# Designs tried in a protein design chat: miniprotein binders against p81326. Part 93

Target 1, 226 residues: p81326
Amino acid sequence: MLHFGGFIMEINHISKILEKEREEYIRNKVEEYLKQGFSKDDAVNKANQSWRTYIGHRIQDVIYNLLKKFLKDSGLKVTTDKALNNRNLPEELDKVKRLIAINYGEYLFLPDADVIVYKVENNDIKIIAIISVKNSFRERRFETTYWKLKLKESPVTSHIKVFLATPDKDNEISYKCPNGKPKKMRIILEYELDGIYFLKEDFEETEKAKHFGKIVEDIIEISKKL
Short names: E, the ipSAE of ESMFold2; O, the ipSAE of OpenDDE; V2, 0.75 times the mean of E and O plus 0.25 times the DockQ between their complexes.

## First folded at step 11 (miniprotein)

Design G16 (at its last fold request DockQ between E and O 0.81; V2 from the best seeds 0.72)
Fold by OpenDDE base, look of step 11:
Structure G16 (fold): chain B 226 residues (1-226), chain A 83 residues (1-83)
Amino acid sequence: as target 1 above (226 residues)
Amino acid sequence: SEEEKKIEELLKKADELLKEAEELAKKGDYEEAIKELEEAVKLLEEALKIAKELGNEELIKLVEFLLKLLKYLIEEIKKKLEE
């Protein structure tokens, strides 16, 4: 098993590393928006909003690629909700898509699933885990929790573990009771989700709140029980 | 593929060098740590070359990020040497 132990440990720097791209990104986007006829102030604001989306995707991509690589030797497969948003899917991915779908009566919808981990055994697909990747919790704070609860409502999906991976740059959920004051978001997310994995060192570790480096081992262990 | 296996081997070796560098840095052997990291960078540069030749965008992105990480660590250790 390729234990990228060194790289996993140093993943804590992901936010700092990717933030180095910000200046150039913002400059280019500002120029783009100026050419579109926006004012300087509007261009800057739009560029900053664009950056938030961009950096979130960058973090998701890194996590996806790391997990895909680390889980490959264990025979586990990784995909994304984006990959499932095609009309023509390979049979395997079509099955994956169906196995994570949530029933709303007349409609089936997919949960937000930045990373989907599954295994194939004797042509049967078993979904192991869904990992939501969040850079910040300013928006959609409990969206991952919503999807976890929805997945629990069906015997088809109730076994699927839902994890949150985050650098938690703003320390929104790093500690449960900093200065004796409960952090509602941390407490609820930890309670409802199967685990929270931090891409940082400075956090309160619990049974469910762990360093990101443990996620591969945890997923492999879960996969053996399914 | 054989090329993908080569990339995996290079990544593994780079990871091992990174671990060694981390231990060296903990002991205060910063110069040796940097040397190990620079060797790891060379391995990843080779991996990146192969990934590009394969046209594997996912591997390209991964290796590019890992290169950035190693370079960042080298910079951080160099700052410690200057203190």
Scores: ipSAE 0.634, ipTM 0.849, lowest interface PAE 0.9, mean pLDDT 92
Fold by ESMFold2-Fast, scan of step 14:
Structure G16 (fold): chain B 226 residues (1-226), chain A 83 residues (1-83)
Amino acid sequence: as target 1 above (226 residues)
Amino acid sequence: SEEEKKIEELLKKADELLKEAEELAKKGDYEEAIKELEEAVKLLEEALKIAKELGNEELIKLVEFLLKLLKYLIEEIKKKLEE
C-alpha cells in the first residue's frame, strides 16, 4: 500500500481507476461529434483523440491535488506552471516564477514543470522540486531531461530536483531488454533526472526509480536539507 | 474556515481507518479490513458533500479521486477474500 504522510492508498492503481471512466467518456464524445455532423468513423476517431488529451490532464490534476494535500502538513506548498503563466500573479507566485526561470541570453523562460513544490522560510522562497507528468513517451521523451540540464547551469536553480511521474502503460521505460539492460530511454532518463516515480506495480526498482507513493517522503527529506 | 477544518478532520479519521485496514489485511483479516475501508468511504462522501457546498474545486477533485481509489481497493481485497 502507498503511504502519504500517514494516509495509506493503493496509488499504483491510479491509471486503472481513471481508465474505468473511458467507456462512458468515449460514448458521450461519439454522440457529441455525431450531432455535429461527423461520420461514425470520424466521430470514433475524434473521441479517442479527445480521450488521450483528457486522460493526460486528469492524471496531472490528480498528482497536483494529492501532493498539495499531503505536503501541506510539512509546510510545503505546491503550484503548477499553468498557474505561474497567469497574469497578475500574487507576490509569492511571482517570486516562485522568477526562481525557476531559465536564462536564454536576452530572454527568460519557464521550464515545462507540471507541478512545482516550494517552501517559504521567513521572507525567502526555496524551490524544492519540479515534477513532469508523462502519460506517454511516444513524443518529447527527453524534454524533462533538457530542462534538468538547463536548470543545472545556474546557481539560482541548480539545487532544484527534477522528477518524472508516469504510469508508463506501454512499458516504454519500466522493463529491461533481453540482454539484461534497460532500454536506452530508461537509462538516459534515470541518469539525468533526480528520480522517476511510477504509477504502476510492475517495473525494475532502483535507488532513483520508485513507486509514486515514495515521492511525498522523498520531497519532505529533500526540503529538510535546504 | 470551519467547513475546511471539518474536511480536515474527516480526512484524518479516514486515514486512521486506512491504517487499521492495512494492519488487518496484513494479518489476513480481509473482512474486517473491508469494513474499515467502507467506513472510510462514508467519511470521504461526507467530506465531498462539504467540499461541493464550499465550491472548492481542488478539494472536490481530490476527494472524488480518493473515493475512487478506496472503492477500487475494496474490490481488490474482496477478490483476495474469494481466493
Scores: ipSAE 0.012, ipTM 0.423, lowest interface PAE 8.2, mean pLDDT 79
Fold by ESMFold2, fold request of step 14:
Structure G16 (fold): chain B 226 residues (1-226), chain A 83 residues (1-83)
Amino acid sequence: as target 1 above (226 residues)
Amino acid sequence: SEEEKKIEELLKKADELLKEAEELAKKGDYEEAIKELEEAVKLLEEALKIAKELGNEELIKLVEFLLKLLKYLIEEIKKKLEE
């Protein structure tokens, strides 16, 4: 049974809900930077840059808290790459960290995995999915696909589902062929990733490209197969 | 804890009111949908108060966002009512 189905149906709106914070945030940041001695133009530029960082973290935090709550009754646990980078990890999280790490010879690195879903059965940990939250595709366009490909290279990580969650406000990946011409980013991301979940209403829906509210059901179903 | 169980109960009741409001809005019963959502807001405001008394930051963040979600939905339905 899927608890909280009413709320889950409506979480496609995360980005739009949080966007209402923008005007006040920018106003407050501009005033803060003006007090620090920046020109108006520099203060505006810095405030806009600050907003991009803030909203990205804000969306990640909301997704973490929602998934943690909505997946709990299905026996699924949720953590973040930030939590895994703490020096003194509990044994459980240290195991999670080791189960997603990528081997580069002398070096071991975590994939960029904003939110991580796992389960514990018989003292064994099984990583179910990682979710990359990306607000814009102007930078690091295919980073998430790189990590999926790296995780596929090892039998210990090849089962891990890699999802992308995005508002895609600039419609960079919302449609496959918007003017009759294929959009490279959308085509490649959809092909390589296990799913793309949109934090908005207007996009081309496919088997892999869905409203964000579907991610809860999808994760639960995947966990049953593992 | 007993307080955390109360928060869970309040969240579940708010979720049911949200489902009812969604069905009412689909039928065009916007004023009744808003009424149900406003009741759900009251339940979440109570849940937030309890979460703050507990000092449980994760519950506080969760409930604060769910409140924003409900208020967003009320605003959207009010726009449809005025259209």
Scores: ipSAE 0.840, ipTM 0.933, lowest interface PAE 0.7, mean pLDDT 91
ESMFold2, look of step 11: ipSAE 0.833; ipTM 0.934
ESMFold2 (binder alone), look of step 11: mean pLDDT 87; pTM 0.838
ESMFold2, fold request of step 14: ipSAE 0.804, 0.820; ipTM 0.922, 0.929
ESMFold2 (binder alone), fold request of step 14: mean pLDDT 86, 87, 86; pTM 0.836, 0.840, 0.836
OpenDDE base, fold request of step 14: ipSAE 0.540, 0.536, 0.544; ipTM 0.817, 0.814, 0.819

Design G17 (at its last fold request DockQ between E and O 0.82; V2 from the best seeds 0.73)
Fold by OpenDDE base, look of step 11:
Structure G17 (fold): chain B 226 residues (1-226), chain A 83 residues (1-83)
Amino acid sequence: as target 1 above (226 residues)
Amino acid sequence: SEEEKKIEELLKKADELLYEAEELAKKGDYEEAIKELEEAVKLLEEALKIAKELGNEDLIKLVEFLLKLLKYLIEEIKKKLEE
């Protein structure tokens, strides 16, 4: 197993590194929106909104690629919900898609699954974990918990671990009770989810709240029990 | 593939150099730490070249990010040397 000890430890800088791209990105988007006929103020606002989406995707991509690399030697496979949105899927991915689907009676829908970890044994697919990647919690604060609860409702999906990975740039969930005041979001997320993994050093560590560097080991351990 | 194995080897070596650099920096050996990181950058640049030749977008993205990380760390250590 490739031990990326140095890279895993320094992943804490991901937010700072990616934020360096912001100025250029915003400038280019503002110019684009101005050319589309938006006012300067509207262009700036739209550019900022675009950046939030963009940076979220960038963080997700990094996490995806790291997990894909670190889990490869363990025989574990990684995909994304985006990859599953194709009409023509390879058989393996089609099976993965079906195994994470949530039943709503007449309809099946997929949970938000930024990263999906699975294994293939004797042509059978076992879903191990879903990892939600969040840069900020301003929007859709409990969306990940919703999906975890929905996955628990079916014997087909109840075994799937749901993890949250975040740099938590705004310190929204880094501590449970800073200054003696409970952080509702941290408490609920930690209670409902199987784990929270921080891409930072400054956080309250618990049994379920760990540094991102632990996620690979945890996933491998879970995979051995399935 | 053989090329993918080469990339993996390069990434491993780069990670080892990064770890060594971190230990050196903790001891205050910043100049030596920078040298190790610069060597790691060279390894990742080679890895990136191979990844591009393979057309593996995932590996390209990964290595590009790791390069940014190493360069960032070099800059941060250089700031400490000027302090």
Scores: ipSAE 0.682, ipTM 0.868, lowest interface PAE 0.7, mean pLDDT 92
Fold by ESMFold2, look of step 11:
Structure G17 (fold): chain B 226 residues (1-226), chain A 83 residues (1-83)
Amino acid sequence: as target 1 above (226 residues)
Amino acid sequence: SEEEKKIEELLKKADELLYEAEELAKKGDYEEAIKELEEAVKLLEEALKIAKELGNEDLIKLVEFLLKLLKYLIEEIKKKLEE
């Protein structure tokens, strides 16, 4: 039995629901920047840039809270890369951090892992999946693919599923062959990642490219095999 | 805690109402679906109140989004009712 199935059927709409916040957010930010002495044109540009950062973090927070709730009854726990960077890290999260960190000689870095799903069995921690949340692909187009390849290089992390969650408002990866022309970014991301989950309705659905609501069932099924 | 258990129960009841509302909407029973969703909103408003009393930021954010989701769905069904 999948608890919260009613809500889960409807979370494909996250991006559309949150987009309704844009007009008020922009209005408030423009006022804030004008008060700081910026010109109207500069205030608008800064407000639009601020919105892009805000909406990205907003989507991440929603996904974190939804997955935390929806996966709990399946014995799965959820954390974030931000939580793993706290100075006073609880023992459990310190273990999670050590299990996904990648060593670059003198440096230790976490992969692009906005949301991390794991389980605890007999005091052992098993990382199930990481989810990278991308609002746009104008920069760092293949960053998530890089982290998947790095995780595959070690036997300790090669089992970790790497998912991408995106509204993809600009349709940069929504279709494989729009107008008969192959979209390199969509094709490579789908090939290399374990799944792409869209926070909208209009996209080309495949075995790896799905509505976001499906991610809950997919994670639970994967966790049973680990 | 007992408060978290109460929030969990309210969320589960709201989820059941949402599931029933979706089935009603599939049958074209839009007014009935809206009534079920409005009841679910009331349950989430109660859950939000309790989450705020606890000061549990994660639960507050969760319930606030689920309220936005339910209100979005009510608006969408009202559009279908007018068609």
Scores: ipSAE 0.810, ipTM 0.919, lowest interface PAE 0.7, mean pLDDT 90
Fold by ESMFold2-Fast, scan of step 14:
Structure G17 (fold): chain B 226 residues (1-226), chain A 83 residues (1-83)
Amino acid sequence: as target 1 above (226 residues)
Amino acid sequence: SEEEKKIEELLKKADELLYEAEELAKKGDYEEAIKELEEAVKLLEEALKIAKELGNEDLIKLVEFLLKLLKYLIEEIKKKLEE
């Protein structure tokens, strides 16, 4: 048993737990927008848009704090893309940032990595995994796949595992057709990425598509081979 | 710090109670499962108080979420008792 075996089994419910905040959040945001002079219809639409952004950040923040806690005793460290965009970076985080940067000729850019897992051994930093958190797919269906393919092109970053974490509440990639076959988007994402971790219970697990709680052991096992 | 060690100890005890409650729930012992989870809630409320005194934002956020998780599970088991 890991230090937090009980909690690890239940973190699949992150999205459902946080969704309980929705009604109060929407009410408060509608009031704010009305005070700013928006019409009732515009205020409601803006509040719903604000919620989608808010819940995405909340899920990312929760995943960050859980992984930071669960991986600490395995000698693994966790940071976020938000932390790496701070102007006054500690030396260690500046090195992490440089080790995930992708070369575009004259330019270096960071992938959209919501959560980053790395280790420090003999003053050497090794990036283990990046986790992209997607609350919905709509217009950004293959963004994580793009970054995976770019990371594979460089010997500096080709070892980095790229994971997708998602509640998939609209059943866009966890649903199987009546004939038992996955949808095209699920097939492509599972093929190209190193793993998909669902923040939900109702789906059929595969070697690469698993309940979110399994990410902790998977990351630890990967780190031992590096 | 000693305070951080106390929080760690409280989190470990809460985790053990949650594991035990899940085993009880699998056996249909819902009332006992709820009692174990309510005890875990009390431990995490103590941990949250200490985390706030330390001013550790990441730890506060962690414990706040774990409290929400335990309360969510208590509600789900209570629904099963009603069935």
Scores: ipSAE 0.646, ipTM 0.869, lowest interface PAE 1.5, mean pLDDT 86
ESMFold2 (binder alone), look of step 11: mean pLDDT 87; pTM 0.840
ESMFold2, fold request of step 14: ipSAE 0.803, 0.611, 0.806; ipTM 0.919, 0.836, 0.919
ESMFold2 (binder alone), fold request of step 14: mean pLDDT 87, 87, 87; pTM 0.839, 0.842, 0.842
OpenDDE base, fold request of step 14: ipSAE 0.587, 0.579, 0.589; ipTM 0.839, 0.835, 0.840

Design G18 (at its last look DockQ between E and O 0.74; V2 from the best seeds 0.72)
Fold by ESMFold2-Fast, scan of step 14:
Structure G18 (fold): chain B 226 residues (1-226), chain A 83 residues (1-83)
Amino acid sequence: as target 1 above (226 residues)
Amino acid sequence: SEEEKKIEELLEKADELLYEAEELAKKGDYEEAIKELEEAVKLLEEALKIAKELGNEELIKLVEFLLKLLEYLIEEIKKKLEE
């Protein structure tokens, strides 16, 4: 097993890796668009827009890989909603999908479960947590809370913890108003969800809002109680 | 498979080098720490080649992430050398 001596568990390391990728990505995309005949201003704008799409997927991949690595020795397994949508689904993942899917009459839908943590005991599957990854809150700001409320309604899924993981670069949920109060969105998300994990250093920690590095420890403790 | 076993052995050796590099860095032996990390990079590059040959997407993503992490750590230690 790989042992990183604490480096990989610090939010600052994840943030710096992503920022280095951003600089290289933007430089390469600007050059690409300039070669296609776009003006310098248009090339820069298009590169930034391309980055926004790219980083969303990249953050999800990083979180998935980190959790898979660090939870393995605790007997916990990690998958993604993308894996659950594959045409040829292994029996184990098909069971995971069925335990998370929500029934809307003649239709079944998966919640916003970018990353899913579960355990297997005697061929029985227990879902521990789902993690929704948001790199911005411009649109679909309360989607994660909707899924939490839907899962809470069923005795089959009510035990599943619903977490939000976000760099919150625009300070949409880590900012305090001038009166010292958190913004309405932060208050609602923290109240309804089981936890918020920030991929940034600058915010006020609470019992439910923590640095991302603490997610592994929290998930392991939850799994021991199930 | 034997190939998957080889990947596991390469990852374990890289982990040993990373641990040694961390201990060296704690002692201020930054040049030696960088050498250990550069050796770990070579082992992970070999693991990546095997993972790609196997078509194991999960291992490919994991090893690619670890390579990025090591690159970051090498840069941070190099900054310490220049201080």
Scores: ipSAE 0.011, ipTM 0.349, lowest interface PAE 8.8, mean pLDDT 78
Fold by ESMFold2, look of step 11:
Structure G18 (fold): chain B 226 residues (1-226), chain A 83 residues (1-83)
Amino acid sequence: as target 1 above (226 residues)
Amino acid sequence: SEEEKKIEELLEKADELLYEAEELAKKGDYEEAIKELEEAVKLLEEALKIAKELGNEELIKLVEFLLKLLEYLIEEIKKKLEE
């Protein structure tokens, strides 16, 4: 059992826990939009759209804080693509940025990586994994696989594990063959990515499709090989 | 640093209580599981107080979410009692 294994066993519930904030959030936002002069129907629509953005960022922030805590005793550090886009980077983070950037000829871009796990060993920085957090697959369904394939093109980045974390509330990728027919999105994501970690209990578990709590042990084991 | 070590100790004890509560719930001992989780909540409330006194935003965010996690678990087990 891992240090803090009790908590780690239960973090699959992040999305459900944060969903409890929805009613108050929506109520407050509707009041705000009504004061701005929007109709009731428009205020509700805008509040619901605001919630979708808010909850996505909220889930990312929670994942960042939890992984930072749970990986610390294993000598692993955690950052975000938002932090790496800051102009005033500490030297350590500047090196992390350079080691994960993808070369497009004259341009260098960061992959879409909500959370980045790395270690510092003998003054060298080694990127272990990136985690893309996706609340919905309505568009940009295969964006994470694109970044995995790009990272594989260079020996500097080819070792980096690419993980997807998702509540998948609409069951877009929860099962490989729902109703007896292959689900293209689940099949391709599972094939191309190094792991899919679900922020819920009800999904088809495989060697690559796991409960979110398993990500902690997986990252630690990968880091020992690098 | 002494305060940070105290927070760590409180988190470890809360984690032990959570593990015990999960085992109790598996056996159907829901009222005892809730009591263990309520004790863990008290430990995390103490940890949160210390984290706020330190002004450590990282620890505050962590402990606040862990409290929400424990409250969620208590609520879920209470639903099983009402069945």
Scores: ipSAE 0.800, ipTM 0.915, lowest interface PAE 0.7, mean pLDDT 90
Fold by OpenDDE base, look of step 11:
Structure G18 (fold): chain B 226 residues (1-226), chain A 83 residues (1-83)
Amino acid sequence: as target 1 above (226 residues)
Amino acid sequence: SEEEKKIEELLEKADELLYEAEELAKKGDYEEAIKELEEAVKLLEEALKIAKELGNEELIKLVEFLLKLLEYLIEEIKKKLEE
């Protein structure tokens, strides 16, 4: 088992490391938008919005790749909702897609699933966990909670663990009751989700709120019970 | 594949060196810590080369990030040496 103990511990710096790319990224995007005919102010605003999306994807990619690597030796497989968004899927991924689908009566929709962990046993697929990766909670605070609750409504998906992974750069959910005041978002997310994993050191640890380094062990343990 | 296995071995060794470097840094042996990290960088550079040869974009991205991480850590330790 690849023990990335050092890398897992130092993953806490992911936000700082990736933020170093921001200046160059913004500069290039501003130039691009200026060439498209936007004003300087509009170009800057658009560049900043683009950066938020970009950095979010970068963090997701890192987490995906790390999980894929760490879980490989355990026989667990990892995919993403993006990989499932194809018309022509391999049989295995098509099954994965169907096993995470949420029923809305006439329609089936997929939950937001940045990372999907599953196992294949005797040609049967079991979905183990969905990991949502959030860099910021400004816009979609309870989206992951919504999907968890929806997954719980079906016996097909009710066993699927839903985890949140975040650097929580703005300390929105790092502590439950800082200065004696409850943080609504932390409390609700911790209550509704199966776990929150922080890509940082400065947070309030609980049974459900852990350092990201624990997620691999937790997933492996869950997989053994399924 | 054999190449993928080699990448995994290199990553594991790099992780071990990183761990050792962290322990050295905690003891104040910053120069030795940097040497270990620089060796880890060499291993990751080799891994990156192999990943590129394989055309494995996921591994390329991972190793590139890990390289950035090691570079960041080296810089941080160097700052401590200057204090």
Scores: ipSAE 0.625, ipTM 0.845, lowest interface PAE 0.9, mean pLDDT 92
ESMFold2 (binder alone), look of step 11: mean pLDDT 87; pTM 0.838

